# VHH binders against Bifunctional D-cysteine desulfhydrase/1-aminocyclopropane-1-carboxylate deaminase, mitochondrial (DCD), part 43

Target 1, 364 residues: Bifunctional D-cysteine desulfhydrase/1-aminocyclopropane-1-carboxylate deaminase, mitochondrial (DCD), of Arabidopsis thaliana (Mouse-ear cress) (f4hyf3)
Amino acid sequence: SPPSWASHLRPLPSHTFSLAHLPTPIHRWNLPGLPNGTELWIKRDDFTGMELSGNKVRKLEFLMAEAVDQHADTVITIGGIQSNHCRATATASNYLNLNSHLILRTSKLLADEDPGLVGNLLVERLVGANVHLISKEEYSSIGSEALTNALKEKLEKEGKKPYVIPVGGSNSLGTWGYIEAAREIEEQLNYRPDDLKFDDIVVACGSGGTIAGISLGSWLGALKAKVHAFSVCDDPDYFYDFVQGLLDGLHAGVNSRDIVNIHNAKGKGYAMNTSEELEFVKKVASSTGVILDPVYSGKAAYGLINEITKDPKCWEGRKILFIHTGGLLGLYDKVDQMASLMGNWSRMDVSESVPRKDGVGKMF
Key: E = the ipSAE of ESMFold2; O = the ipSAE of OpenDDE; V2 = 0.75 times the mean of E and O plus 0.25 times the DockQ between their complexes.

## First folded at step 19 (VHH; framework vhh_7b2m_4)

Design X3 (from V1 with T31D L101F; at its last look DockQ between E and O 0.01; V2 from the best seeds 0.00; counts 0 for: pae E 23.9 > 2, SAP .735 > .668, placed apart)
Fold by OpenDDE, look of step 19:
Structure X3 (fold): chain B 364 residues (1-364), chain A 124 residues (1-124)
Amino acid sequence: as target 1 above (364 residues)
Amino acid sequence: EVQLVESGGGLVQAGGSLRLSCAASGFTFSDWAMGWYRQAPGKQRVVVASITSGGDTKYSDSVKGRFTISRDNAKNTVYLQMNSLKPEDTAVYYCAAGIPFTNYLTGEVRYRYWGQGTQVTVSS
């Protein structure tokens, strides 16, 4: 059943699948340079699975349930060429014995070329997803909804029964994923012997569904934490409006601008990184062992540190929960750009004076 | 196509034992939960036992301590060991498979795929 504090929302989901490995753990995240008394914790939603890793599977638990409830045999979704959502959707489809079609946005120059097998593309193509490339220009001129609908109609003519999932799984139904995440966090805190309470929740924003759910959950439920979203594309105003649409679709009766603070963290743009961002990701990995994807959580964490640096007193003594939304495979797309940051290898120097024996060191 | 084929049913005396098998095909067996249901004449189909992809088991109260569900992923087979059988256990037993599909309001779990069933008759 829905959380008690969300039971008034409409419509309620009819069904849900158990796809994610839940609950994901919460632990301390010891980033250097935090103000005095400030505690940073991390919700490891990157541990929701391997192929399903990340925040998207929480949405898919509801969206896939609706698909199945509607007797769909095929799933259509759309995103960037390295979309974590598309990867998760493809995998989830196979878990449920459904076909999947992915519309993937790429550059004009690459739209007519084999997209390759880097990062999320490897998983998507391994599981047998049907990949449809679209240029950024076409995507902008036609729109996500029109593109997915066009493919839907085509597949229907072929005798398929497709279910369309929007970008990032970000609709009112998908919002329930992180409404439930809020409940999960509450429960985790309740089981603790200490009185841990978070003042702030921090999360990346790519399509708006995650921040809609977690902010609504925090607002309605017992968390009552201030939610900070770091947008990795478009602009904050866009996401305030988008999130408002999701909230209205649930008849939540709340204003997006009241329940979430959205910061611009897109930098150069979606899935584009500065050298400073990548250096930060490397530093975080080396210092804490937490691997941030450069597209979402990396930018959000970088944004958070920048905000803290701008006004350390504001963050002093606060307890912050950072939600890691996954995306590890996206790092493989940044290998060339990150290569200069790596240097921890050498050829083992074996002196000729080291005795060698014939027949020693055989593999067989 | 997903297929579930039950076997091992039959006539047994009260106090006896049976072992049901369900051979599964058409999906990645290890990724799905499996279950056994039964339907007695004039009654509704009810869950008997379930096992998750991870191996966690649940039993109805009526069969706890007597029935054991297990799975062999290498053989794509789920089993129901039925001991200390009672006349009340007489029913058609159905194998079920799928990712748990939960009614969000009631919490009821359903499976998408079912076998044709195997008859189990326990005589007094």
Scores: ipSAE 0.587, ipTM 0.884, lowest interface PAE 0.4, mean pLDDT 93
Fold by ESMFold2, look of step 19:
Structure X3 (fold): chain B 364 residues (1-364), chain A 124 residues (1-124)
Amino acid sequence: as target 1 above (364 residues)
Amino acid sequence: EVQLVESGGGLVQAGGSLRLSCAASGFTFSDWAMGWYRQAPGKQRVVVASITSGGDTKYSDSVKGRFTISRDNAKNTVYLQMNSLKPEDTAVYYCAAGIPFTNYLTGEVRYRYWGQGTQVTVSS
């Protein structure tokens, strides 16, 4: 059943599948250089699984339940070549004995080539997903809805029963994934012996469903934290409108601009990184052991630190919860850009300290 | 941001020579492997030559002895000297950069970053 503070939302989901490993940990995240009295905490949604990991699995618990209720035998979804959502969908489909079809956009030159096995694509191909490449230009001119519908119609003519999942799983049903995450956070705080309360929640924004769910849950529930979303693509005004559509689809009666502050963190654009962003990801990894993906959580954390640096007094004394949305597999797509940042190595010296088997004889 | 800019293409008669250049920018050029690929009309892009960060070179069988890849780390530039050109060398030539990866199912080696290409046309 829904949280009591969300029971007025309509329609209510009928059921879910238990796909994620929940609850995920909340712990201190001791980055240096924070203003006096400021605490940074991290919620580890990167630990929702391994091959089925990240924020997307929370959305898929609802979406895949609907697919099975409709007697689907196939799932169709769409995203970038390194989409974490497409990888999670492919994996979840196998858990549920469904076929998966992924429409993956890439550069014009690469769309006609074998896409390889980098990162998320390795998992998708290993589990046997049907991969369909398309160029970014074709994606822009045709659109994700028309593309997925065209594949749906083709599969229906072949006698299949496809279920379509939108980009990032971000529709009103998928939004329930992070409405429930807000309940989970409330329960985790209630279990604590102290009176920890967060002033702010920080999260990356890619397709909008995660920020819609967590901001609505914070607003309606007991958390009452100010939600800061850091958009890694498009621009904040687009996402205010997109989130409003999701809220309207839930009959929430709430204005998106009242419940979330959206900051632009796209830098060079979706899935592209500045050297400063990659240096930040490296420094966080080396100083804390937390691995941020460079596409989502890395941009969001970099954006947060920049906001704190610009106006430290606004952040003094605040308790901030950063939601790590996963995405580790996407790091493999950045190996070339990060090569000069990597740690050193050496050949182990094993001379005279290791007994050798003596030999007698000719070489060659 | 990694950027690769090719130059030096053009029309040349069979038996002639061209020198292609690729100016690279991004992290440290000296740490990167570089390669040249080509794509004939209606065909897939195929490897021509590669050079490691340490200067080790590899060539496709179709160009061995005729083409030479080299790099100038001071100028962040990789070159392809193309001698004894044949009509079958006609293609768009692409510069590639990064740490290559290999698809173990197909055996293809790919680079992550690519230039926009320069046309080479060899007439008989």
Scores: ipSAE 0.000, ipTM 0.092, lowest interface PAE 23.9, mean pLDDT 86
ESMFold2 (binder alone), look of step 19: mean pLDDT 82; pTM 0.821

Design X4 (from V1 with F27Y W32Y; at its last look DockQ between E and O 0.85; V2 from the best seeds 0.00; counts 0 for: unsure alone 64.8 < 65)
Fold by OpenDDE, look of step 19:
Structure X4 (fold): chain B 364 residues (1-364), chain A 124 residues (1-124)
Amino acid sequence: as target 1 above (364 residues)
Amino acid sequence: EVQLVESGGGLVQAGGSLRLSCAASGYTFSTYAMGWYRQAPGKQRVVVASITSGGDTKYSDSVKGRFTISRDNAKNTVYLQMNSLKPEDTAVYYCAAGIPLTNYLTGEVRYRYWGQGTQVTVSS
């Protein structure tokens, strides 16, 4: 049943799947340079699975349930060429014995070429997802909804029963994923003996569903934390409006601008990284062991540090929960760009003075 | 197409034992939960036992201690070992499979795939 503080929302989900490994852990995250008394914690939603890893599976637990309940045999979704959502959707589809079609946005030059097997593409193609490439220009001119609908109609003519999942699974139904995440966090805090309470929640924003859910949950529930979203594309105003649409779709009766603070963290643009961002990701990995994807959580964390640096006093003594939304496979798309940051290898030097064995060598 | 085929049912005397098998095909068995249901004449279908993909088992109160559900992923088969059978165990037994679809409001679980059922009759 829905959380008590969300029971008034409409419509309520009819069904759900348990697909993610939940609850995901919360632990301290010791980033250097934090103000005095500031505690940073991390919700490890990257641990929701491997191929299902990240924040998207929480949405898919509801969206896939609706698909199955409606007797769909095929799932359609759309995203960037390295979309974590598309990867998760493809995998979840196979788990549920559904066919999947992915519309993946790429550059005009690459739209007519084999997309390759890097990162999320490897998983998507391994599981047998049908990949449809679209150029960024076409995507912009036609729109996500029109593209998915066009494919839906085509598949229907072929006798299929397709269910369309929007970008990032970000609709009112998908919002329930992180409404539930808010409940999960509440429950985790309730079981702690130290009465931990968060002042702030920080999360990346790519499509708006995650921030809609977590901010609404925080607002309605017991968390009452200020939610900071770092947009990795478009602009904050776009996401305020988008999130408002999701909230209105749930008849939440709240203003997006009241429940979430959206910061611009897109940098050079979606899935584009500066050298500074990548250096930051490397530094975080080396210092904390936490691997951030450069597209979402990496940019969000980088944005957070920048905000803290701008006004350290504002963050003093605060307890911050950072939500890691996954995306590890996206790093493989950045290996060439990150290569110069790696220097931890050498050829082992074996001098001639080291005794050698006679006869046939043995590996074990 | 996903198919579930039950076997092992039949007539047995009270106190006897039966082992039901359900062979699954048409999907990745190891990722799916499995369950046994039964329906007695004039009664509703009820859950008897369930097993998750991870091997966690649940039993109805009426069969606890007597029935054991198990699975062999290599054979894509789920089993129901029924010991100390009673006349009240007489029913058509159905195999169910899939990732459970849970009613969000009630918590009721629904499986996507079902077998045709196998008759189990326990005589006094």
Scores: ipSAE 0.737, ipTM 0.909, lowest interface PAE 0.4, mean pLDDT 94
Fold by ESMFold2, look of step 19:
Structure X4 (fold): chain B 364 residues (1-364), chain A 124 residues (1-124)
Amino acid sequence: as target 1 above (364 residues)
Amino acid sequence: EVQLVESGGGLVQAGGSLRLSCAASGYTFSTYAMGWYRQAPGKQRVVVASITSGGDTKYSDSVKGRFTISRDNAKNTVYLQMNSLKPEDTAVYYCAAGIPLTNYLTGEVRYRYWGQGTQVTVSS
């Protein structure tokens, strides 16, 4: 059943799956570059699984349940070549004995070639997802809805029963994934022996569904934290409008501009990184052991630090919860750009070692 | 294709015992949760017992202490040992398997794959 503070939203989901490992930890996070006096905490939604990991799986718990309840045998979705959503969808489809078809956009030159096995694509091809390449120009010209509808119609003519999931799982039904995450955070805080309360929640914004859900849940529920979304693509005005559409689809009766503050953290653009962003990801990893992905959580955390540095007094005394939305597999798409930042290696010196007298090559 | 075949049903006197079996074929049996359901004449199908892939069990209040669900992954089989049977246990018993699908409003869990059912009749 929905949280009591969300039971008036319509439509309510009919079904759900338990696919993610929940609840995810909340712990203190000593992010480098913080001014003295600012407290950061992190919610580890990167721990929702391994191959089925990140914020996407929370949304898929509702979307895949609807697919199965409608007797789908096939799932169609769409995204960039390194989409975490497409990878999570392919994995979830296999768990549920459904075929998956992924429409993946890439550069015009590369759309006619073998896309390789880097990062998320390795997992998708390993689980046997049907991969369909398109160019970024075709994607922008035709649109994601028209592209998925075209594939849906083709598969229906072949006698299949496809269910379409939009970019990032970001429709009003998928938004329930992060409405429930807000309940989860409330419960985690309620079980604590202290009186921890967050002033701010910070999260990356890629397709809008996550920020719609967490913002609405914070607004309606007990959290009442100020939500800061850091857009990694497009611009904030686009996302205010997109989130408004999701809220309207829930009959929430609230204005997106009243429940979330959206900041531009795009940098060079979606999935493209500046050297400074990658250096930040490296510094966070070496200082804290938390691995941020360079496309989403890395840009969001970098953006947050820039806001704090710009006006430290505005942030003094505040307790901030950063939601780590996962995306580790996408880091492998950045290895060449990060090579100069990596730790050194050496050949172990065994020149004075004496081989043991028993068998050669023992592991132990 | 996942297929579930129940066996072991029949007529039994009150106070007696029966052991239901459900043989599974198809996808990986050991990774699915399994359950037994029953449908009495004129009533809705209801859960009797469930067992996770890890072996954790749950029972409805009406059968606790009398029924035991178990699984044998080597034989791809789930069992329902029914002891101290009562006339109100009379029903068609169904085996179910899969990743549990939860009704969001009611909390009831159902499974994607179902057997054809086996009749259990308990005489007074």
Scores: ipSAE 0.585, ipTM 0.841, lowest interface PAE 1.2, mean pLDDT 90
ESMFold2 (binder alone), look of step 19: mean pLDDT 80; pTM 0.810

Design X5 (from V1 with F27R T31D W32Y; at its last look DockQ between E and O 0.11; V2 from the best seeds 0.00; counts 0 for: placed apart)
Fold by OpenDDE, look of step 19:
Structure X5 (fold): chain B 364 residues (1-364), chain A 124 residues (1-124)
Amino acid sequence: as target 1 above (364 residues)
Amino acid sequence: EVQLVESGGGLVQAGGSLRLSCAASGRTFSDYAMGWYRQAPGKQRVVVASITSGGDTKYSDSVKGRFTISRDNAKNTVYLQMNSLKPEDTAVYYCAAGIPLTNYLTGEVRYRYWGQGTQVTVSS
């Protein structure tokens, strides 16, 4: 059932699956470069699962339930070539004995080539998702909705019953995922012996559903934290409008510009990284043990640090909750670019004085 | 918050009938799925019947053809008509309401709101 503070929203979900490993932990995050007195905490939504890891599974708990309720036998979704959403959707589909079709956006040059088995693609293809490649140009000219609908119609003609999940699972129903996440955070805070309260919540924005849910939850519920979204594509205005649509779809009666602050953190563009961003990700990993994906959480965290650096006094003494949205597998797509940042290997030097034994340890 | 109050339980002879009622508080009754569960002495609570907000019903195998779940949204009430009762139907019957949460591994469905239960005893 919805939180009490969200019970007025309509429509309510009719069903939900327990797919994620919840609650995800909250702990201190000692990120280098923080001002004195500023506390950074991290919500580990990367721990929601392994193959289901990340923020997308929270949305899928609702979306997959609707698919099943509608007696779908197939799920269609769409995203970038390394979409965490698509990977999670493919896996969740198999959990529920549904077929999956993924429309994956890639470069024109690569659209006619085997997409390979890197990162999310390995999981998607391993679980048997049907992968449909589309060029960025085609995606831009046709649109996500038209593409998924075209595939839906095709599959229907083949006698299938497809359920379409939009990019990132970002619709009004999917928004409930992070409405519930807000409740979860409240509950976690209530069980603490201390009076921990967050002034700010920070999260990456790729499609808008996550920020719609968490900001609405923070606004309506007891968190009352200022939500900062860092957009990793498009522009802030786009997402304000998109989020507004989601809010209106829930009849929330709130303005997106009142409940969330959206910052531009796309840098070079979606899934494109500068050397500085990758160096930052490496630094964070080496210093804190937290591994950020370079596409979403890495850019958001980098953006946060930049904002703090611009005005340290504004952030002094504040308690910030950063939501890690997963995406570890996406790092494998960046291994060539990151290789120069890695140097912690050597050939083991074994002295000739070390006794050798015949046949010991041979693996043939 | 939704409060549920069961009624209609009691002692009945084998082959007899009972009608359980569950009255729900609040204005969101029509938006929630409802279910009846039962727990026999020394056994786990198990689902008996469920009805969606749209009126779709499901029954456990043990009660199919004998029990009927229905709802009246105008009265914020869910009913369980129990016919051809057997001694093995003896249990505390619980009403449940909310958005059903299904465990994908076990298939178990959970509800947020529960009644206090009503005793049903079927004598041989």
Scores: ipSAE 0.715, ipTM 0.874, lowest interface PAE 0.6, mean pLDDT 94
Fold by ESMFold2, look of step 19:
Structure X5 (fold): chain B 364 residues (1-364), chain A 124 residues (1-124)
Amino acid sequence: as target 1 above (364 residues)
Amino acid sequence: EVQLVESGGGLVQAGGSLRLSCAASGRTFSDYAMGWYRQAPGKQRVVVASITSGGDTKYSDSVKGRFTISRDNAKNTVYLQMNSLKPEDTAVYYCAAGIPLTNYLTGEVRYRYWGQGTQVTVSS
C-alpha cells in the first residue's frame, strides 16, 4: 500500500517487486571544509545491491513488476554505453527470467566495433543482455522514444512480448521508487533515539525520475526538506519541465519549481569530467572512504561543495542529507584519466626472507 | 523452461492427513519463493502458505497450526503437510514459484510459474 500522504496520487502502481536491499544506511559524512554547525549526512543507495547497486533498482521494482504483470517476456531500454540504468535493467531481467535488449549510444567511430568489457558493460555482457549499439548522432537525431519503439516493433514481429523502459527508468511509474524512498527515510528517522531532521536533501539528476520522486515525497510527507537536484546533463529548465510532466502523470497537483531547486552541475557535459571533478572524487575517497561515481554522485557532491564554498552563510547550521545514487562501476571507464591522481605502490622488499616450509604455491 | 508439478492429492476422511509435493524442473529454484494456493469450486484461488527463499513461512488463518510448508532445495521440491483436514479444505491445490510479485494495494503475492494443480477431497 502507498504511504498515506501519497494515496491520492493516480495512477497507483498495481504491483511491485522486492529487488533492492533496503533500507539503506543513513550516516554522518564528514567532508572537510564545511561551515560551522553544518552537518552532512549520506543515504547509501549505492548499497541497494552489488550488480543492482544504485538508485535505479528502486524504480525497477515498479517497472519490472508492470512488465511481468503485462506478461512481457522481454525488456527493452536505452542509455549511454556506461549507463547504470541499463546495467541494472539487464541484471534485474535475469533475476526475473526475462530477456533484455539494451540500446547503447557510443561514438560514431565505436558504434560498429566490439564495445569491450569496461565497467557497466562487463556486467551487461556477463549476464547475456542483447546489446545494440548506436552512434550519439543517431541518438540525437532519432530520439530515445523512437529508437525503443523501433526495436519493440521488430521484436513483436518476431513473436516476442517486449516492455519498454524509458531512459533511466524515468516515467511516472518509476517515480514511485523514490516516493517510497521518502517513506523509508521518514521511518529511519522515526526510529532514531535522537530528533534528527534534515533541512536539505541533495541528489544527482540524470534523467529526472529520482528527483521527482524524492522531491514529491519530501513535499507531501513528513520530511519537508528542501530538495537540491544537481543536473549532470541538459539544463535545469529542461528538468523542471520534465519533472512537471512526471508530477502531472501522477496527478500530483504540484508545481515542480515549488518542490525542487535544480542546479547545473554538468561541467564539460554528460559523462565528461574536468580534472577538478576527478580530483574531488579522489579526495572524498581518501578522506572518507565513500566512493562517488564520477558521472552522477561525484558531480552532485562537487556541485554541492561549490555552492557551499560560494555562499557559506546560506549553509551554516543546516543538516544536509546527500543521496548516494551509486554508479561505482562507472569509475572503471575513467581509469586512464585518473591515473596520475592514484595512490602510490611499491614492490615489497623480500631480499632477506626465507622460503616457506609448508608447500610452495599454497594460498595460506 | 521452468515447470512445476504437484503430486500427493487424493481423497481422505476428515481429521486425516496428506502431504503434497511440488517438484520444479528447468531451473534450480533455491532463490525463488514458493507458495501453495487452493481453489474450491466456484471460488477464487487463494493463498494457503508461502515460504521465502530464506525459509521464512507464512500461513493463512484458516490453516495455521494444521498445515506446514517446507522446502528441500537439493531436490528442488516444496512440500505442504496437511494435518487435521476438514471438508472446507476440499479444493484443487496449486504450487507457485518465482520472485514474488506483490499487489501494491493488498500485499497479496503472485508468482510467474504455476503447476497444473492436484485435487484434495476431504469427506465428512
Scores: ipSAE 0.600, ipTM 0.846, lowest interface PAE 1.1, mean pLDDT 91
ESMFold2 (binder alone), look of step 19: mean pLDDT 80; pTM 0.816

